VH-VL binders against Protein LST7 (LST7). Designs and how they scored, part 32

Target 1, 242 residues: Protein LST7 (LST7), of Saccharomyces cerevisiae (p53237)
Amino acid sequence: MSSTVISLAHFCDKHGPRIISVTQSAEKGTLGEELLVPDYPTESYCESCLLQFPEESTRSMRCFIEDVPFITTQYSSIRYQLLNSIIKRAFSEETMIYDNMPFIFFDDLRGLNLVIGFKLYDENARGNERRYCFILTVDSRSHDDSMKMLSEHWNFIIGGFDKMIAYIKNIHKSEFLGKNKTVENNLETLNNNAFIGSYLRANKSKFGRNLVSLTDDKFLFVRIHKWNSFLLHTVMNENKLP
Below, E stands for the ipSAE of ESMFold2; O stands for the ipSAE of ESMFold2 at other seeds; V2 stands for 0.75 times the mean of E and O plus 0.25 times the DockQ between their complexes.

## First folded at step 15 (VH-VL; framework fv_polzastobart)

Design v5 (from u6 with light chain F91Y; at its last look DockQ between E and O 0.59; V2 from the best seeds 0.00; counts 0 for: pae O 14.2 > 2)
Fold by ESMFold2, look of step 15:
Structure v5 (fold): chain C 242 residues (1-242), chain A 119 residues (1-119), chain B 107 residues (1-107)
Amino acid sequence: as target 1 above (242 residues)
Amino acid sequence: QITLKESGPTLVKPTQTLTLTCTFSGFSLSTSGVSVSWIRQPPGKALEWLASIYWERSKYNNPSLKSRLTVTKDTSKNQVVLTMTNMDPVDTATYYCARLQDYTYFDSWGQGTLVTVSS
Amino acid sequence: DIQMTQSPSSLSTSVGDRVTITCRASQGINSYLAWYQQKPGKAPKLLIYEASSLQSGVASRFSGSGSGTDFTFTISSLQPEDVATYFCQQYYSYPRTFGQGTKLEIK
């Protein structure tokens, strides 16, 4: 099992900080089955908090890079308490400014954490924005070893997170602009200004939305899984991690 | 190099059960989103998807044939087995197995095996 | 079930000509569509995925376009080796469904 993980989290309007996904590696040559969470109950999760794969029966993803298994789940059964503590710190930290600027914190309890936050516009969210972050966590190395590993891979990890964030923002922007164009076209085709006035006076409703819905990308979490697996593998290969 | 090969009987009598085996190499069913799927093509007709199986044990059967199809796997042997009951002459077709990647399209196909249903 | 309708069902044309084949889905499928080439007596070969992305190793004379319900496959300049049947296939949902095929012949 690796001491290094990548998490995606968000701040839920109803539930506060919540983990959406965590990607971990297992020992080379194994199937990593100790990390799988195939039958975790989901009835207590809201739409915006759920990790959604293209098929409803799927709860974990697994891939192999050079015989190393990488597994993405909603929760780490081994590190659940730790990761919950980390995301609460990340979303409460005053220096996280949601502009792709990296933020780092370390202590003996939570290990070393590199956080990059971002926002997506959503009129159905409080403040018309949904807040997310990607987090690299190193929890098994000493303070000095963790900082050295991070300094050696800094540009790679930040660049990797930035690339995925840019992808998500771009396809969200495309979906949003398409929706706005459709609303604009509908307004142009309405035969009566009274309809336009009534439409605009309707109260906005607040509800949770999944990243799949916000991007109109059924395969979004498959892409995130494969990208995070690639990032972890590269970091582990270039610098030995426990 | 990714390969898939269909094996099984080429002639089946009406009402008999067809069993086809897909033996593959160059990839693993232990990878998420990867499936070995069965597709058939009657002579001169369109392709028809029959069944898919994933490592998560998710199985998908064509609803029009659901009661007749079962699909199983043996990941240690890199094999997927299709069983189709109550064969009829209308089921005469070339049967393919194919790899589906990332829950999407079929990127690698076997050569196919013609199965004739005739008395 | 999402039905995929191809047009035309067969096409006879000359080497060097531009070939256009259409595929229509019975409901929106985003861009989750693939195109396959099947030569006589052979298994299908993937040419295009996600409506317009060319599979590695496939000649650039093949192209695809469209989204939603209407899709187009084009061969910019027909070659003798392109004699085949061409299929579209949606991967938006199960059951996976294929178009009826377009048989391409040379005059």
Scores: ipSAE 0.576, ipTM 0.801, lowest interface PAE 1.9, mean pLDDT 83
Fold by ESMFold2 at other seeds, look of step 15:
Structure v5 (fold): chain C 242 residues (1-242), chain A 119 residues (1-119), chain B 107 residues (1-107)
Amino acid sequence: as target 1 above (242 residues)
Amino acid sequence: QITLKESGPTLVKPTQTLTLTCTFSGFSLSTSGVSVSWIRQPPGKALEWLASIYWERSKYNNPSLKSRLTVTKDTSKNQVVLTMTNMDPVDTATYYCARLQDYTYFDSWGQGTLVTVSS
Amino acid sequence: DIQMTQSPSSLSTSVGDRVTITCRASQGINSYLAWYQQKPGKAPKLLIYEASSLQSGVASRFSGSGSGTDFTFTISSLQPEDVATYFCQQYYSYPRTFGQGTKLEIK
């Protein structure tokens, strides 16, 4: 794992805290192939946990900024067990209120973590909400160095996460409004409270949904990859993190 | 700075095969979501998408051309090649290659090359 | 295939006027629509993506709006260098399809 990474995680109704994607850099001048994970069966991932790119067979994204490769992929629990610990702490934090208010915590194995959580409404989820967060993890030589780096990039990182979260929330709102308009039109056609009642109960089953489905944006994870790569590159370029 | 340039013959006889090469710089087909695509424009008419080839070697051809199209790439040379069989006078057009990022729209275009199909 | 229909096919206006061009899709395409400018003898240039987002380096007098099936493209104050053909393109699905274009001229 690189010394600075950005993760997207969620709280799965079936699996609890899970990482959807991790964006990290590789050594300048290389192709970054060491950051690719081996093939894994998609049957091990539920719909809500899966990182889905527009091309169905794609498991990772790679781009290059000034000859530095940036890779986004979903990592196995074997290779990235420490990230599981980080997300469990992130979702257990009492001060996380999922309103774009950042918080930080220190992990003795992975260093300093900046977390911004958000929620999306979904009637098919427990509590009618799905919970997500972006996490910047900074693993420097010391706690003081990590805090200095966060202080110097605080507004930039928070602003960057806020922009992506606002984008996700806005397109989710658009998908939600379109879906509800269609449902309301169909309800008038049905014209029966008893039938409507059974219809609504049948459609309120709890099941997982991918962020792509929640936003009706098949390019969402490509946008997240590109944006997170930009954020990481800017932080690395200005402060030269190890 | 992103550039694309089309090269190949400008005059082709009916039934012959057209081969065009797109040479580009300022980006790589190793980048996820990147495509180089071919689009044509008959004189005074609308643009028509022909084919795309992606970073992971996926290929898409316009179904209206009934398998006349083959697209290939050489990522190390920054080249994409279009082959179009059984040319007909109606295929007379300016042929463009263009970059598509993130499976969306065409953000960079070559200058185009006019290909005339005539006896 | 998704058909894209533009109106008008041709337009002649004066410098400083507001110009509006419309594009209609044969089915819903969300906001996955781009607008291009093509000057005579030149390659197309991307102006607007995602229906309303202005491409970097494009003058602020250009704008776009709409979603679903009905889209508009606007030049707030026509300049002499804006003489060109303008066309829309959907990227909701394959095949990618283009409007037939609107030729804009100055009186």
Scores: ipSAE 0.000, ipTM 0.456, lowest interface PAE 14.2, mean pLDDT 80
ESMFold2 (binder alone), look of step 15: mean pLDDT 92; pTM 0.934

Design v6 (from u6 with heavy chain S58T; at its last look DockQ between E and O 0.79; V2 from the best seeds 0.00; counts 0 for: pae O 2.7 > 2)
Fold by ESMFold2, look of step 15:
Structure v6 (fold): chain C 242 residues (1-242), chain A 119 residues (1-119), chain B 107 residues (1-107)
Amino acid sequence: as target 1 above (242 residues)
Amino acid sequence: QITLKESGPTLVKPTQTLTLTCTFSGFSLSTSGVSVSWIRQPPGKALEWLASIYWERTKYNNPSLKSRLTVTKDTSKNQVVLTMTNMDPVDTATYYCARLQDYTYFDSWGQGTLVTVSS
Amino acid sequence: DIQMTQSPSSLSTSVGDRVTITCRASQGINSYLAWYQQKPGKAPKLLIYEASSLQSGVASRFSGSGSGTDFTFTISSLQPEDVATYFCQQFYSYPRTFGQGTKLEIK
């Protein structure tokens, strides 16, 4: 039986392409416990790569839609090796423009993948930007069946990713403007020759930042989990995937 | 349909331990971000959150009462139990259990049970 | 702990009037605030979540706005069944805390 998953990945300044989260389903009527991950220490995790939930001890999120469990984790026990290959290709593809323009690739190894990339401005990142993508993966050797499913749900899937990306960009813009509002006040106060150079050097230090920090939204990954679960459930409920 | 119902004694004497059970239906504590929480309301006063428990048995107690409160669950019976030690007449209140969703707000409430603490 | 202060503590007004209630947090809580209605002898009912989102099945005359520390709850045209006490509640952090309440009566 084929498996369909939604991944969120980024290009880490230190680690290169890394998966932040994977959402997948388990069989209807079960708790999906085989997909849960155990508690693991997070103190040595890269801040920008970490999947961060509001409850600090949580390592997996689970929800149920019509008795189908949906699980979101940082590591997928089912597809980890293929996902690593998929994100490496997604971030190395020259046609990835990071402007919400989708692209597709398929091969026998990695299945069918729909990718939408986006960027967030961050002066603490190399090049002042952090790069992300959402990926829908259909693990099927049947190219025709996978393409049929994708074509039938194209507008829904792309619209769904676009909505979540727009949400992330909008709340990041709000956090960014709040930060710059402080700078505007400081500039007005600095009419008397305060040293802007020292301020700019402090703001150019480079370090990893979590999406929760970039958006000032402690519930961000809960929202992503629920939205991705909804997208997957809709695609699976309206179509049997190979 | 989501329901929650509080059960337990309605009259306790000072220094006794109060044990309240919340029995719920229409949802499961197996969903992330879902909690059954306890909130009380003294007559004519504001609501006060007491405790929350999640499916991973993670729990939060109000710091002002933390040594007095214990919350436990039995997910097979859809029950959450609050234990509050050393009751005092000031603890007279209506006690509610409520469902917290997505680590956020309380979207479903029980009817509440009035607990009177008097000698 | 985050203190929530409501104003006014009570008010009496006429059917059809516009009602506003304010809630102030002792520190920034983003938009992580909910509004509840509690009728006499009954449990609270969620009306507004995340400052401005209307809960399903709640009448459209109820609305909310605000972010940071200052929040407003509005009933656009008061109805007789709206006699109740209204509470705000922050969900930014633990402990969850509630406002003192605003008792609404009809003249």
Scores: ipSAE 0.562, ipTM 0.781, lowest interface PAE 1.9, mean pLDDT 84
Fold by ESMFold2 at other seeds, look of step 15:
Structure v6 (fold): chain C 242 residues (1-242), chain A 119 residues (1-119), chain B 107 residues (1-107)
Amino acid sequence: as target 1 above (242 residues)
Amino acid sequence: QITLKESGPTLVKPTQTLTLTCTFSGFSLSTSGVSVSWIRQPPGKALEWLASIYWERTKYNNPSLKSRLTVTKDTSKNQVVLTMTNMDPVDTATYYCARLQDYTYFDSWGQGTLVTVSS
Amino acid sequence: DIQMTQSPSSLSTSVGDRVTITCRASQGINSYLAWYQQKPGKAPKLLIYEASSLQSGVASRFSGSGSGTDFTFTISSLQPEDVATYFCQQFYSYPRTFGQGTKLEIK
């Protein structure tokens, strides 16, 4: 795994904290094929956990910025077990406020992590909400080097995450309001959970939903990967970690 | 900087097979969501998408013509080849190859080649 | 298949006039629509992508708007070099489909 990565994770109703998307770089001038993984059975991934690309039977995406390949794939939990510990800690951290407020923690194995959490309203989810976060991970044995990189890029990274989160929230709001007129009232009361879980189970099925479905944006993971690639590339060019 | 150029025969007899080659430069099919696509335009008529091919195993052919169309690639030569069987005078058109970006739209086009099917 | 219907089919107007062309999709396509210009004997040129975003190097007099099923393309002040056929294309799904085009001429 490269020394700096950006992840999108969520709290799956069925599986708990899970990674949806990880953007990584490979060596400049290569195709980054070492970051591509073989096909895995999708039975181990529920609908809400799958990395989904438009009209391709593929679970991988590769793009290039100045000959640097940036790659994301549908990852086996075995190959990337250290990210599982990071996301479990991110969703258990008491300072995480799903109000776009960033927080930082250090993981002894994976290094420094910057997290911004957000929520989307969904009547089909437990508690009528789905929880997500973006995570920048700086994998360095030097705490000082990773803190230096973060401090020099703070506004850029936070601004970048905020913009993508705002995009996701806005298109989710548009898709949701387009399908339901009564949702406008429920969005105003999201913190109070206007829907009561037991009666919702009786009237509306609870099931997992892919973020593509929640936003009605088939290009969503393409946009996320290209945006995260841009963020990573900018950070790497201005402050290279050893 | 980005260029695409169609090559192949300009006159084909009915029932023959048309083979067109698109040679491109300034980009690679190694990028996800980037495709070389074939589009045709009969004289005075609308554009019709024919086929798209990506760096991965995914190919898309127009369903109305799928039994007649084959698209292949040679990434080492930066070439994409369209084969269309059983040509008919109705297939007379200008044939374009174009770059599709991010699974979306066509941002770069070749100049096109007119293929006439004589009856 | 998603049908794309353009209007008008042809248009003749004066230099400096505002030109408006519409495109309607047979189903919702969000904002997944592009506009192209094609001059006689030439390949199409992308002008606008994702309904309203202006392609790099395209003059600012060109613009687009709309979402869902109804889309509008505008030339704010017609120039002599704008004589061409203009058409829309949806990229919501395969097969990719195009409008029939609008021929634009100067009186």
Scores: ipSAE 0.436, ipTM 0.736, lowest interface PAE 2.7, mean pLDDT 82
ESMFold2 (binder alone), look of step 15: mean pLDDT 92; pTM 0.931

## First folded at step 16 (VH-VL; framework fv_polzastobart)

Design w1 (from v2 with heavy chain S30R, light chain Q55E; at its last look DockQ between E and O 0.91; V2 from the best seeds 0.71)
Fold by ESMFold2, look of step 16:
Structure w1 (fold): chain C 242 residues (1-242), chain A 119 residues (1-119), chain B 107 residues (1-107)
Amino acid sequence: as target 1 above (242 residues)
Amino acid sequence: QITLKESGPTLVKPTQTLTLTCTFSGFSLRTSGVSVSWIRQPPGKALEWLASIYWERKKYNNPSLKSRLTVTKDTSKNQVVLTMTNMDPVDTATYYCARLQDYTYFDSWGQGTLVTVSS
Amino acid sequence: DIQMTQSPSSLSTSVGDRVTITCRASQGINSYLAWYQQKPGKAPKLLIYEASSLESGVASRFSGSGSGTDFTFTISSLQPEDVATYFCQQFYSYPRTFGQGTKLEIK
């Protein structure tokens, strides 16, 4: 795992906190092939936890910025064991507010973590919402050095996550309103049947949904990969010593 | 500066196999979602996508021509090769290679090469 | 296969006029549509991507709109250099398919 990593995670109704994707860099001038994960069938993989590229079997995406490879991969519990504990703590923190408010925590084992959570409405999720977060993880070499780095890049990192979250929320809102336009257009009818509708909704099956489905954007994870790669490259480039 | 250039025969006989080479520069087939694709255009007619190839060893061929098309790559030479069997006069067209990025649209095109199929 | 249907097939109009070309997909394609300009003897040139986004270096008189199945391409004020054939292309799925084209001429 590189010293700075961006993760996308969610709280799965079935599995609890889970990582969807991890973005990291390799050495400039290499192909970063050691960071790739094998392509494999995903027929039995949890739909909501799956990193879904336009190619069904693809589990890794690679790009290059100034000859530095950036790689986004499907979660692997073997490779990313430290991240599992980080996301469990992130989703359990009392100060986590799923309204784009940044949240930071550090420990000796896990390092410094900046977390921004967000929610998407979905009647097929428990509590009618699906919870996500983006996490910037900086290794645990020094709390003071990590905090200094974070303080120098605070607005950039927060702004970068906010822009991607805003994009996701906007296309989700568009997809949601498109599927539910009759509900909004018939507000008086909905109000008159609110109890019946609530009762029927409470009895609906709950099932997982991929972010691609939730946003109706088959290229969503390509966009996330490229944006996270851009954010990492900028942070690493500004903090590299000559 | 991104460039793509098609090369190969401009005249083939019916039933022969056409082999076209796309030589490109300014990018490489090492980035996910990047493809060198083949598109043809019969004189005065619409563009028709033929094939795409990616670094992940994934290939897509137009189903209407599936058995006739083979696409291969040589990343060390920055080349992609299209092979099309059993040529017919209806296959007379300008053949382009183009770059596709992010699994989306064609953002850079070669100049094209007119291939005429006649006796 | 997603069929793309353009209209009109040809159009003759005057410099300064507003030009509108439509493209209809046989099924919903979200906003995954591109518009190309092709001048005689030349390769296509990308103008608009993702239905409405202007490619860098392309004049602002070109624009696009639409989502789902119905898309429009507009030239706000026709210039002499805009004489060309214009194509739409979906990138929702493979096979990638193109509209039949609209040949634009000046009267």
Scores: ipSAE 0.605, ipTM 0.801, lowest interface PAE 1.6, mean pLDDT 83
Fold by ESMFold2 at other seeds, look of step 16:
Structure w1 (fold): chain C 242 residues (1-242), chain A 119 residues (1-119), chain B 107 residues (1-107)
Amino acid sequence: as target 1 above (242 residues)
Amino acid sequence: QITLKESGPTLVKPTQTLTLTCTFSGFSLRTSGVSVSWIRQPPGKALEWLASIYWERKKYNNPSLKSRLTVTKDTSKNQVVLTMTNMDPVDTATYYCARLQDYTYFDSWGQGTLVTVSS
Amino acid sequence: DIQMTQSPSSLSTSVGDRVTITCRASQGINSYLAWYQQKPGKAPKLLIYEASSLESGVASRFSGSGSGTDFTFTISSLQPEDVATYFCQQFYSYPRTFGQGTKLEIK
């Protein structure tokens, strides 16, 4: 079977490009145990970089579609260095336009990669924006075979990523408008003078925030896991990749 | 077709240990966020969640009963076992096992088994 | 623990009437609430998940709404087969907790 992978990554203000999650498949009929990672404590982990499931200490998610296991983790147990290299190239300022326009790159080490970047407004982030991307990676030595697969699935893959990005943007917008309205109402209730309130708003502190917090969606990464598993399964079932 | 079925004694004496087995089919305990859970309902009263167990051996017990509850699984037999110690007449209830979906809600329930604790 | 309070505890109404049942959480639970139907002597059946999403195979006369602490379950036109106890359940955190139930009867 071809090794096709979906990643979600971001550009961390402190750490640069970092993987948040990676979804991979294992052989049909197996449990995919080689792709699992043990649960590990996250007390000192960067909040904005962390893959956060609804229940603490769960670090791997697994599901099955037609007896094929799909596993989502923050780090691939067998492809970590490859994927880390891919996200560093993807976040090159010269190659990504954060307007949902996809771009593609290929080389013999990194395979064929389809990238869609997006941004979320956050006044606690550098430049008041947090940058993310979804990446489909086809890890293959054959450029022509990989490009053929991508061409045949283009609308499906792009549409799939667009739907998840739109979902994330919409619930982020709702959370942001709700929280900011509440904060402004509290400042008014405390009878803060306009100068003090204006000063505090103008000098917002910078700190990392998790996508779960930005969207107020406790189950966000469960939804991403299931959606990415569905996308991968569809691509794998209709075509064989080299 | 997803089914769950509770089995075990219907009459238990005070201070004894209750052991109930949930046998299920149509799914396996191998998917993240999917759990087999135990819930009880005393006659005419509200439902009370007791315990949940997942494929990765992660489990949750109701804090009000935590030292009394043990939940285990046998994945090869599609079974989950609840053990509840030191039974009391106030523990008389219908005991259900149910499938918990995506760390969320219970989408499939067994028919339940009435356990009476007396004399 | 998050307490779930239902209102009313019982009601009796006529076939074809609109039925409204409310559920209040002791703290904000986002939309992480499910509604169940339990007929006498039977296991509960899931009707509504995530506050407003209808479970597959459930009649469209059932609906749910709400977010935060206040939630509403509605039967748009009561049918004879809807005689049951209805209850809510939060899945925001452990322990999972249920409302006390609302017993619905036909006059």
Scores: ipSAE 0.685, ipTM 0.837, lowest interface PAE 1.2, mean pLDDT 85
ESMFold2 (binder alone), look of step 16: mean pLDDT 92; pTM 0.930

